# Ledger of designs, part 29: VHH binders against q989t9

Target 1, 279 residues: q989t9
Amino acid sequence: TTRILGVVQLDQRRLTDDLAVLAKSNFSSEYSDFACGRWEFCMLRNQSGKQEEQRVVVHETPALATPLGQSLPYLNELLDNHFDRDSIRYARIIRISENACIIPHRDYLELEGKFIRVHLVLDTNEKCSNTEENNIFHMGRGEIWFLDASLPHSAGCFSPTPRLHLVVDIEGTRSLEEVAINVEQPSARNATVDTRKEWTDETLESVLGFSEIISEANYREIVAILAKLHFFHKVHCVDMYGWLKEICRRRGEPALIEKANSLERFYLIDRAAGEVMTY
Key: E = the ipSAE of ESMFold2; O = the ipSAE of OpenDDE; V2 = 0.75 times the mean of E and O plus 0.25 times the DockQ between their complexes.

## First folded at step 17 (VHH; framework vhh_7nfr_2)

Design j5 (at its last look DockQ between E and O 0.03; V2 from the best seeds 0.00; counts 0 for: pae E 17.8 > 2, off the site)
Fold by OpenDDE, look of step 17:
Structure j5 (fold): chain B 279 residues (1-279), chain A 121 residues (1-121)
Amino acid sequence: as target 1 above (279 residues)
Amino acid sequence: QVQLQESGGGLVQPGGSLRLSCAASGFTFSDYWMSWVRQAPGEGREWVSSISNRGTYTYYADSVKGRFTIARDNVKNTLYLLMDSLKSDDTAVYYCARGHSYERQGYFDYWGQGTQVTVSS
């Protein structure tokens, strides 16, 4: 299950310097099919060490620093200090901008193997949230989290200040107890109070009202709206797909129904290697 | 009106085989994922298997993997469940459901009346 592995005391000055570099750096549009809004990433370490390598694939070699990764001395130090270099397969900065989120999904469906995915939280605030199934929680600054990528999950930022995480993919045979090193143990469980609104039949009917207007032209926007609702309402993060299917069913257009099913399949159930979702 | 009607259930001995069918009507069958869900006496409903719109993707509960096969005929608007190597633990009412499940999460909006499968010596 998703949990905190440890806490790192971040040097704010040094971090700020690296973050300034990142702010001026090019972020990849790879995996934009997962983005609802401005969800972006850039590679710091990958298989080849080439900046143009942007997709995550299963491989067995220690990750190499990209040119961007090499230009970030503090982040590089964090990677070296808190992870086993030989175990790292990828390291990325994931940036979520205001009112953006990643569509609820499961990881690694397109891969034959699994990595251990961990997050080191670099910059965040109270308006940033993570979800796992029907739970909502906050990853705090300096915390290292193991993310159970097999469970449906999402993340969103609803603040003017973007959220930045260092996301590290670790070789999957490693023990979770050994993944994060030279870290402090959290004093208490990071328990957040669920302040989301109760989900009601009236709310559902309001959502299903999209059936009156949904079309090919606005499909992506409606999906984005639906993807964000579980951050503010007490629902399972995958409920959006049920809503979408019902919306399309009510609309009565087979092509839209098929699209809804395809989306759910792609994000939650099964993906082919290299498959990209377009709609 | 959406209708799902199961058939093919019965009494079989352990190790035996059955084929369940589900006749669908009242909707465009090929637009929807379909699933089988079962309920044993005194137990809750358990997801068994799911199949995608066009049959490209099939999924099974661990308890039935390697023994059950889900299939569909979109021309006949029929869902099938081939059950081999049946065990006593497979005894349940089997329901056809519109929708699908993955692992512990399922979405179903219509159900059939169910068909009884009893595995006993």
Scores: ipSAE 0.000, ipTM 0.260, lowest interface PAE 13.0, mean pLDDT 91
Fold by ESMFold2, look of step 17:
Structure j5 (fold): chain B 279 residues (1-279), chain A 121 residues (1-121)
Amino acid sequence: as target 1 above (279 residues)
Amino acid sequence: QVQLQESGGGLVQPGGSLRLSCAASGFTFSDYWMSWVRQAPGEGREWVSSISNRGTYTYYADSVKGRFTIARDNVKNTLYLLMDSLKSDDTAVYYCARGHSYERQGYFDYWGQGTQVTVSS
């Protein structure tokens, strides 16, 4: 279960210097089939230390810094000070910009769940959220979170200011108590109050009205609209797949119906190593 | 302070049934996936079953599928394992664990003390 592992006091000046380098850096288009808008990442540490290695795969050696990672001294210090260097398999920056999210999905389908995924929150704001099943929550600046990425989940940023997380994949047999080091204990959090709008039959029928216009030409855009709704309505993050299937059923086009089933399989049920979703 | 306390173990004949319980405290139980893991003497720990935080998803090791049922009561903060059609190779210490995995470690951050289940004639 997703939870805070600790809190780090971030040096804002040093962080700002590294963020300026990142602002001029190329972000990867790998995993763009998961992106609904500007959800992007770049590799700071990976298996080979080569910048062109952009896919996460299972391996057993300590990660090596890429050229970009070597150019970010404060982020390297954060990685070395707050994580066991021998346990790191990947370190990435994930950036979500203006009104974007990652499609609701489960991780580890193609990796067989061999990593522990943690987030160190570098920059965020009140319009940034994570979701998991039917829950919504906020990861705060300086917090290190364990993410149970085997559960259906998503993340979004609905602000002009980008959301930036340092995402670290840790060797999966480590104890969570040993993952985050040199950290302060997290504060007790108040009970979460879900302030999203109630889901109604009227809202559902408005969504299902996409059946009138869905086609091969706009399929991806409609999927992206559906992927964002659970950030604003009290629904499960995977409910979009049921909506998409019903939209396509009402449309009555066999190719669209099969595509909807393929998306659900790919993001939630089973995908092969290296497989990508094509719309 | 996270605490997990198992109970309900004991001696049972092959083909018999037991219900294990795990009382949870020190955390918001309904926010976490919970699992059962077992360990026979001299063996490594073997994942048995997992249940999602709301109870929507349940998962079982092949060795227990169809015989064991995992459940939770989020009002009583209690995890259960209903074990039917018990076999001698089910003999083990059964642990309540916070987290999720399929036949692996890596997601479990807290463990109980365990309860002994012995299946013998």
Scores: ipSAE 0.000, ipTM 0.132, lowest interface PAE 17.8, mean pLDDT 85
ESMFold2 (binder alone), look of step 17: mean pLDDT 86; pTM 0.878

Design j6 (at its last look DockQ between E and O 0.64; V2 from the best seeds 0.00; counts 0 for: pae E 6.2 > 2)
Fold by OpenDDE, look of step 17:
Structure j6 (fold): chain B 279 residues (1-279), chain A 121 residues (1-121)
Amino acid sequence: as target 1 above (279 residues)
Amino acid sequence: QVQLQESGGGLVQPGGSLRLSCAASGFTFSQYWMSWVRQAPGEGREWVSSISNRGTYTYYADSVKGRFTIARDNVKNTLYLLMDSLKSDDTAVYYCARGHSYERTNSFDYWGQGTQVTVSS
């Protein structure tokens, strides 16, 4: 399961300098099909060292710094100090802007092998959340997390200040206990209190009311609404797909129903290499 | 307070063996990579070897590969360097350092005071 691996002390001054560079940098449009709102990333280290390489694939070589990665001295230092360079396959900055989230999904479905996905939290606040199945929690600044990518999960930012994580993909055969290097143990369990609202029949009926208005033209917006609900309501992150299917069923349009099924498959069950979801 | 204390250095003949130890305190030892770095007279510091948190991964400089073995005991909070087939060129002060880097010696955040190793006939 997802857990904290350790804590690092971040130099705020140096971090601020690198974050300023990132703020002016171009982020990738790859994997935008996973985004509900502005969920973006940029490559700092990848297989080739080329900035144009934006897709994550299984490979066996240590990651190379991209031009952007090379321009971020403190983030490079963090990578070098807290991870085994030989184990890194990818390093990315993931930025979630205000009221954006990633659609509930499972990682690596399209990959032949598995990576160990690790987050180093660079910039966040109390209005940013992660979800795993029916659990909601907060990744705090300076914390290094192992993310169990095999479980359905999501992340969202509901603050004017964007959330930035350094996400590192590590070679999958490495021991989890050795993934985070030169870290302190957290002093307290990051016990997040679940303050989400209870799910009610009334809430469900309100959600299913979208069946009256759902169309091809607003499908993505409705999906985005549904994807965000589990951040504020005590439901499983995958429940949105059930709602969507029911909404489409009630609407009675076969094309919309098929789309709902396709989305669930793509995000939770099976993806082909290089497959992109459009709707 | 982080402390590293080396021991085990001394005078040895070429071809001889030594075992260095580093006692660590003041931090969670098992959460850190550890390294040995040496400095010969009149020369800069040279990285020798690194070991991962659990000892699963070890790295060596080319100059010592096949002759030196790095190890650790996380129960005893101790780092070791087994040095075999010692050469005159191995003469140096050997430092225990917290961290890892096979490219940079300035990546380490804490150092011991060092132990002298002299290889001479």
Scores: ipSAE 0.153, ipTM 0.606, lowest interface PAE 2.8, mean pLDDT 92
Fold by ESMFold2, look of step 17:
Structure j6 (fold): chain B 279 residues (1-279), chain A 121 residues (1-121)
Amino acid sequence: as target 1 above (279 residues)
Amino acid sequence: QVQLQESGGGLVQPGGSLRLSCAASGFTFSQYWMSWVRQAPGEGREWVSSISNRGTYTYYADSVKGRFTIARDNVKNTLYLLMDSLKSDDTAVYYCARGHSYERTNSFDYWGQGTQVTVSS
C-alpha cells in the first residue's frame, strides 16, 4: 500500500541550482496522452543513458545517467545517497504546472512486470495533491513515498508554482523496507481530513449537460475538465470515465461513444506496449 | 544518543583472519543500512562494505571482494566484518558507520571510534 518510506533533509541552495537548470530544460512529449495540461517529465537515468530514450520498459540493469542527469549534481547525489544505484531502472523528474494533472489511470498494464515506484518530493505546496481511488493526500517536501501505481490514481497541481518530484522506478522484487537509504523515519501523522465538496445530483446533472456540446473538436478539453473534478469533489478518481460514457451516450454519436470506451480501456484496463491514446 | 563501538581489531599475520564487531545503540538499528570504512596510514577514508537493513543486500569495494564478508545481527544490534586472507594493504583503522554511500564517506551521519587492524608486513 501507498505509504511514506522516510524523510530527507534537502539542501535548499543546491536544490535551487539544479531546479534552475530544469526550468530551462526540454521536457519529454512521451506519455503526453496522459497529460491534462502541463504534466511533463524528463529522464535523468534510463536503460541506455541516451536522452532520447523516453519510454519505460522492464529491464534488468542499473540505470545510466542521461546528459541531463549528468548536469544535475545535487539530484544525482540524492539518487546515490537515498537509493541503491544497482536497483534503479529509471529516474525522472515529473513536473505538474498550474491547473494540470495526469489523467486517472493505472500503471504497468502494458508491461511484463512492475516496478517499485518511489517519489522523492523536491518542490510542492498546499495546492498539490495525489489521489488514489477515492482518497486524496499530500506528499510533503523531502518525503520519500512508495506509490502503489497499479491502483487507479492521479496527481495535480492547482498553484501558480509547479510541483516537482524525483520519481524513481526500482527493481520490482526488491524489499520495500530496504528501498529508502539514509533517511529519517517519518513522524507520526494525523489522519488526513478530506475537505473536498460533497458530490450532489445537481452537480452530476451539470456535468452530464456536456452532452449538448461535446464533439470531436472539444473532446480532449471536456475530458480534461472531467479528470480534474475529483480533486475538488468527494468522488472516486475513475468516476470521470462513467461520466464521460454517459455524456457520450446522451449525445448519441457512435464515434464519441467508442472513444469513451477506448479511453476507459486504455487508462484502466488494458493497453499494448507502445500503444498511444489519441482523442 | 547514537553510539557505535567497534572491537575485534589487532595484529595478524599476512593471510590471517579477523572478525570485527560494532555494537550499536541509541537508534533502531534494523532500520538503517550500515557500513565499514577504513583509513590507512597516509590515506583518506575508504569505503569498504555496506549491508542493508535486513541484510538482504551486501556490497564490497573491489579491493576487498571475495576476502571480506559483512554481516549483521538485528537482535543483538551488532554489525560484523569478517576479514579473511588479510594483506599488508588492509592495515588501517576500521570504522563502523551508519548509512551507505559508494563514493562519499563524509556523508555518513554517525561513526564509531575505530579499531586498529595491523597486518604484520
Scores: ipSAE 0.184, ipTM 0.652, lowest interface PAE 6.2, mean pLDDT 91
ESMFold2 (binder alone), look of step 17: mean pLDDT 86; pTM 0.879

## First folded at step 19 (VHH; framework vhh_7nfr_2)

Design z1 (at its last look DockQ between E and O 0.03; V2 from the best seeds 0.00; counts 0 for: pae E 4.5 > 2, placed apart)
Fold by OpenDDE, look of step 19:
Structure z1 (fold): chain B 279 residues (1-279), chain A 121 residues (1-121)
Amino acid sequence: as target 1 above (279 residues)
Amino acid sequence: QVQLQESGGGLVQPGGSLRLSCAASGFTFSQYWMSWVRQAPGEGREWVSRISNRGTYTYYADSVKGRFTIARDNVKNTLYLLMDSLKSDDTAVYYCARGHSYEKTNYFDYWGQGTQVTVSS
């Protein structure tokens, strides 16, 4: 059900000012276990209003602006103008740097309850993509998207210019029709053309060839390679976990096999509150 | 503990009016969308109306549009359904629910026990 909710006409001048502040700001290292490359975020609004609160938990109070959030007048205005303040639980800037992505995953597995996750696209380019299952699409500047967080998905930036989204977590009982306020309706747009390469048996065998070299020392790098493939090949975003399991199986090291299983579980099946994946 | 308790149901003649109430407790009422859902005998549950947390947005099923009015009092933690011009087809158990319906998907997490509304001559 991932879809555009509306379009905002962004003031580039004002946005540029805020983006300049963000460029000099500290980003959180929380959820780095989801990052393949430089995937970062910073809190603009959270439960406590304290900048040190970096993890998302289910709560029932309107989000409070963090010091960083308060220092971004335009972004704060966007939040106030286009969302119901009482419905916001979190607001974050997510930044994906060059050749980075988030590992294919499902959201909110560690939470009791759910949020409506919404993206307002602030800065992006054509080399940035989102994936959902076996679909690839582009979120355009000024667009507000509802992201179905229950489906396996990923996002990546494969350009020198980082991608920045304002990600808003909305109370889960809200209607999608009213999540975005004071927005323009999206015009008819052409569907994103899937320019990914066809997946072949030869490609698979090449990937599985990692079984010859995989080790504890290079495990994370191999995972990152696998996680990025679906941006360029017509495969389901979760296929990386099957590949990884097979790679480890062929390698024949029980510890690596166990790690592969753990990763799949953690990112796609279930997580405990506060759980962090290390590998 | 989240609790929803409906009241105000009863027997009414066609063309008559009723006002349903739902008392909410155990959560911050003003933070949630609320809905009325009804179930007629032998039928599935049908979404009737929803209201935003502040009451700014109200929506109605086509079957009740123009006849029913949803309202809320966030000070009293109460949801209301004003039903005018009642028809026999409105006969159902009416439930208060926390959440909303979107398209054909329900986003309700808590329900009341329901109150019976019977429209009959």
Scores: ipSAE 0.035, ipTM 0.500, lowest interface PAE 3.3, mean pLDDT 92
Fold by ESMFold2, look of step 19:
Structure z1 (fold): chain B 279 residues (1-279), chain A 121 residues (1-121)
Amino acid sequence: as target 1 above (279 residues)
Amino acid sequence: QVQLQESGGGLVQPGGSLRLSCAASGFTFSQYWMSWVRQAPGEGREWVSRISNRGTYTYYADSVKGRFTIARDNVKNTLYLLMDSLKSDDTAVYYCARGHSYEKTNYFDYWGQGTQVTVSS
């Protein structure tokens, strides 16, 4: 289950220096079909060490630093200090900018194997959230989290300051208890209180009113609106797919209905290696 | 108060065997990766082997692979290095260290005082 593996003390000055480099760096357009707004990433370590390699695939060799990764000395030290280099398959920075999220999805569906996905939180704020099924939670600065990427999940940033995580894909047969190295145990935390609004039939009917205006021209924007609602309402993160299907059913256009089914399949059920979603 | 205490060093003939032990105290031993590092006279420290906190993953320097075996007993809070087929080039002070190392950088926060291994002739 999704949980904290440990906590590290971040050297703020050295971190700030590396974050300044990242602020000027080009982020990848790969996986942009998952983005609702500015959800972006860049590769720090991958299979080849080449910056151009931007897709995640199953492979069995220790990840090699990209030119960008080599230019970030503190982040490289964090990776080498807190993870077994031989277990790293990918390391990425994921940045979420104001009012954006990654569409609710499952990871690794297109791969003939799984990784252990781990987040080291570099920069965040109280308006940043992770979601998993019906739950919402906050990953705090300096925490290393295991994320059970096989469950439907999402992440969003709803503040002016971007959210940055160092996301590491670890060889999937590794013992989870042996992934994080040189970490402190987290302090006891109170149970997270979910303060999101209750979902009502009135709210649902307001959302389903998009049936009056949905079209090919605005489909992606409507999907993005639906993808964000679960951050503010007590609903399952994948409920948006049911809403989208009903919106399209009420609209009555077969192409839109088929697109809704394709989105749900692609993000939640299965996808082929290299497949991308087009709206 | 973290303490690491090595033992089991000594004089041995080439081709012989030796078992080093490191008693750990002052921390939860089973939560930490551990390493052996050695230092030959007049040389820098050389990483020898490391083992994960539960013992599942072990790694060896090329110079000792197939001859040395790292092990741990998390009930007794003890790290071991079993050394077989010893060569004169294995002569060094052997240190127990908490953490791991890559290349010439290390992430060790505590070291033992070392135990001398001497392989004569």
Scores: ipSAE 0.293, ipTM 0.713, lowest interface PAE 4.5, mean pLDDT 90
ESMFold2 (binder alone), look of step 19: mean pLDDT 85; pTM 0.875

Design z2 (at its last look DockQ between E and O 0.08; V2 from the best seeds 0.00; counts 0 for: pae E 17.1 > 2, off the site)
Fold by ESMFold2, look of step 19:
Structure z2 (fold): chain B 279 residues (1-279), chain A 121 residues (1-121)
Amino acid sequence: as target 1 above (279 residues)
Amino acid sequence: QVQLQESGGGLVQPGGSLRLSCAASGFTFSQYWMSWVRQAPGEGREWVSYISNRGTYTYYADSVKGRFTIARDNVKNTLYLLMDSLKSDDTAVYYCARGHSYERTNYFDYWGQGTQVTVSS
C-alpha cells in the first residue's frame, strides 16, 4: 500500500542551485492530456539517454542520464545514493503549480504493472495534496514514498509556488524493502484529519448544472474544474467521471456523451501503448 | 430489450459464503462495465463492486474489500459475485446493474429485479 519508505536530509543550498537550473529548463508537453493546468515533467534518466525520449515504456535496462539529468549534480547524487542505479528505469521531475492537478487516473494500464513508482519530495507547501480513492494526504519534504499507482489517484498544488517531486520508476520485481537505501526512518505521524467539505445533494445538482453550458469548445475546461473538486470535498477521486457522464447525458449531445465514456476508459480502464486522449 | 436476472441469494449463517449470478440478455454484454449494488432495509442503495467490460479491472467498496470477488463470463453473458466471510450487515437485496458509473446508482441505466441475501444465526 502507498506509504513512506524513508526520509532524506536535503541540503537546501545544493537543492536550490539545481532547482534554479530546472526553473530555466524546458518541460515536456508529453502527457499533457493528463494535465489540468500546469502539471509538467522533464526526464532526467530514461531508456536511451536522449532528451527527446519523453514517454514511459516497458524496458529492462538501467536508465541512462539525459543531458538535463547530467547537468543537475545534487539530484544525480540523490539518485545514486538513495536508489540502486541498475534498478532505475526512469527518473523525472514532476512540477505542479498555478492551481493545477493531474486528472484522476490509474497508471500502468498500458505497462501491465511492471514498475514500482517512488516519489522523493524536493519542494512542497501546505496547499499541495495527493489523493487516492477516498483519501487525501500530504507527501512531506525529504520523504521517499511508494505510490501504488494502480489505484485511482491524483495530485495537485493549489498555490503559485510550485510543487516538485523527483519521481523514479523502479524495476518491478524488486521488493519495497530494497528500493530506498541510505535513508532515515520516518517519525510517527499525527493521524490525518480530512478537513474537506461534506458533499451534499445541493452541491451535486450545482455541478450537474454544467449540462446547460457544456460544449465541444469548453469541454476540457469543465473536465478540469471537475477534476479539482475532490481536493476540497469529501468524495472519491474518480467521482468526477460519473458527474461528467451525467452532465453529458442531461445535455443530450451524442458526441459529448461518447467523449465522456472515452475519458473514463482512457484514464481508468485501459489504454494502448502510445495512445493519447484528445478533447 | 435489456434484461438482467439475478439468482443465488438466500439465508446463510455469519461467516458463510454465497455466490450470486446475473444472466444478461438483450445487449452486447462484453461491451459494458457491470456492477453489484445492494440495499439494506430502510436504507439507500450502496454500490458494492464494479468490473470492467473485459474483466481486467475490478473495484470494491471498502466494506466488502477482501471478502467479495466480482467476476464475469463474457461467453455465457453472466456476472458473478462471490461473497465470503458474510456478516449480518451484509443483509440486503443485491442488484445487478449496467453502466459506467464508478459509485453512484443514479448513473446505471438498467437494473435487475434483485436477489435477497440474509445473514443471520
Scores: ipSAE 0.000, ipTM 0.129, lowest interface PAE 17.1, mean pLDDT 86
Fold by OpenDDE, look of step 19:
Structure z2 (fold): chain B 279 residues (1-279), chain A 121 residues (1-121)
Amino acid sequence: as target 1 above (279 residues)
Amino acid sequence: QVQLQESGGGLVQPGGSLRLSCAASGFTFSQYWMSWVRQAPGEGREWVSYISNRGTYTYYADSVKGRFTIARDNVKNTLYLLMDSLKSDDTAVYYCARGHSYERTNYFDYWGQGTQVTVSS
């Protein structure tokens, strides 16, 4: 059900000013276990209004601006103008740097409750992509997207210029039609052409060849490689976990096999509140 | 080692009730969603119900909605299935599984041995 909710006319001058502030700001290392490369975020609004609050939890109060959030007048204005303040639970800037992605995952598994996750695209380019299941698409500048966070998905940036989204978590009982306000209706757009390579048995065998070299020392790097493949090959974003399991099985090391299983569980099935995956 | 052991199955008349239990061990029970899955004779396995790790969320297949109740006790590491208003079509081997189903994808990684439920007059 991922879709565009609306379009915002962004003031480039004002946006540039705020982006300059962000460029000098500290991003959180929280949720780095989801990052393949430099995937980062910073809190603009959260439950407490304190900058040190970095984790997302279910709560019932309107989000409060953090010090960083307060220092970004245009982004704050965007939040106020295009969203119901009372419904916002979190607002974050997510930055994906060159050749980085978030590992394919499902959101909110650690939470008792769900949010409506919405993206306002601030800075992007054609080499940035989102994936949902076996679909690849591009979120364009100024577009507001509802992201079905319950489906396996990923996002990546494969350009020198980082991608920046304003990600807003809205109280989960709200109607999608009411989530974005004061927005323009999206114009008809052509579907994104899937230019990914065909997946072949030969490609699979090549991937499974990692079984010859996989170890504790290079495990994360191999995972990152696997996580990126679906951006360039026509495969389901969750297929990486099957590959990883098979790679580890072939390697024949129980610890690696267990790790593969744990990763799949953590990112796709369930995870405990506050749980962090280390590997 | 992860272990799941079902119990509580048996023969019951239509309209009757049963309570299944699943004893879990070898893992942190409270961290995992759990499911009941059944397999009728000659049929494939179908998920019946699953429950979130803390029990906050419960889901049921349409075929059992309103009749079955899934519950869990995280202190006792036990999963339950309360089955009311049983029908002949409910006859199956019922399995306890770690994980849950989402959309058309099953995310089960461990299974019990199953317990037989037979609904017959």
Scores: ipSAE 0.000, ipTM 0.269, lowest interface PAE 11.0, mean pLDDT 91
ESMFold2 (binder alone), look of step 19: mean pLDDT 86; pTM 0.878

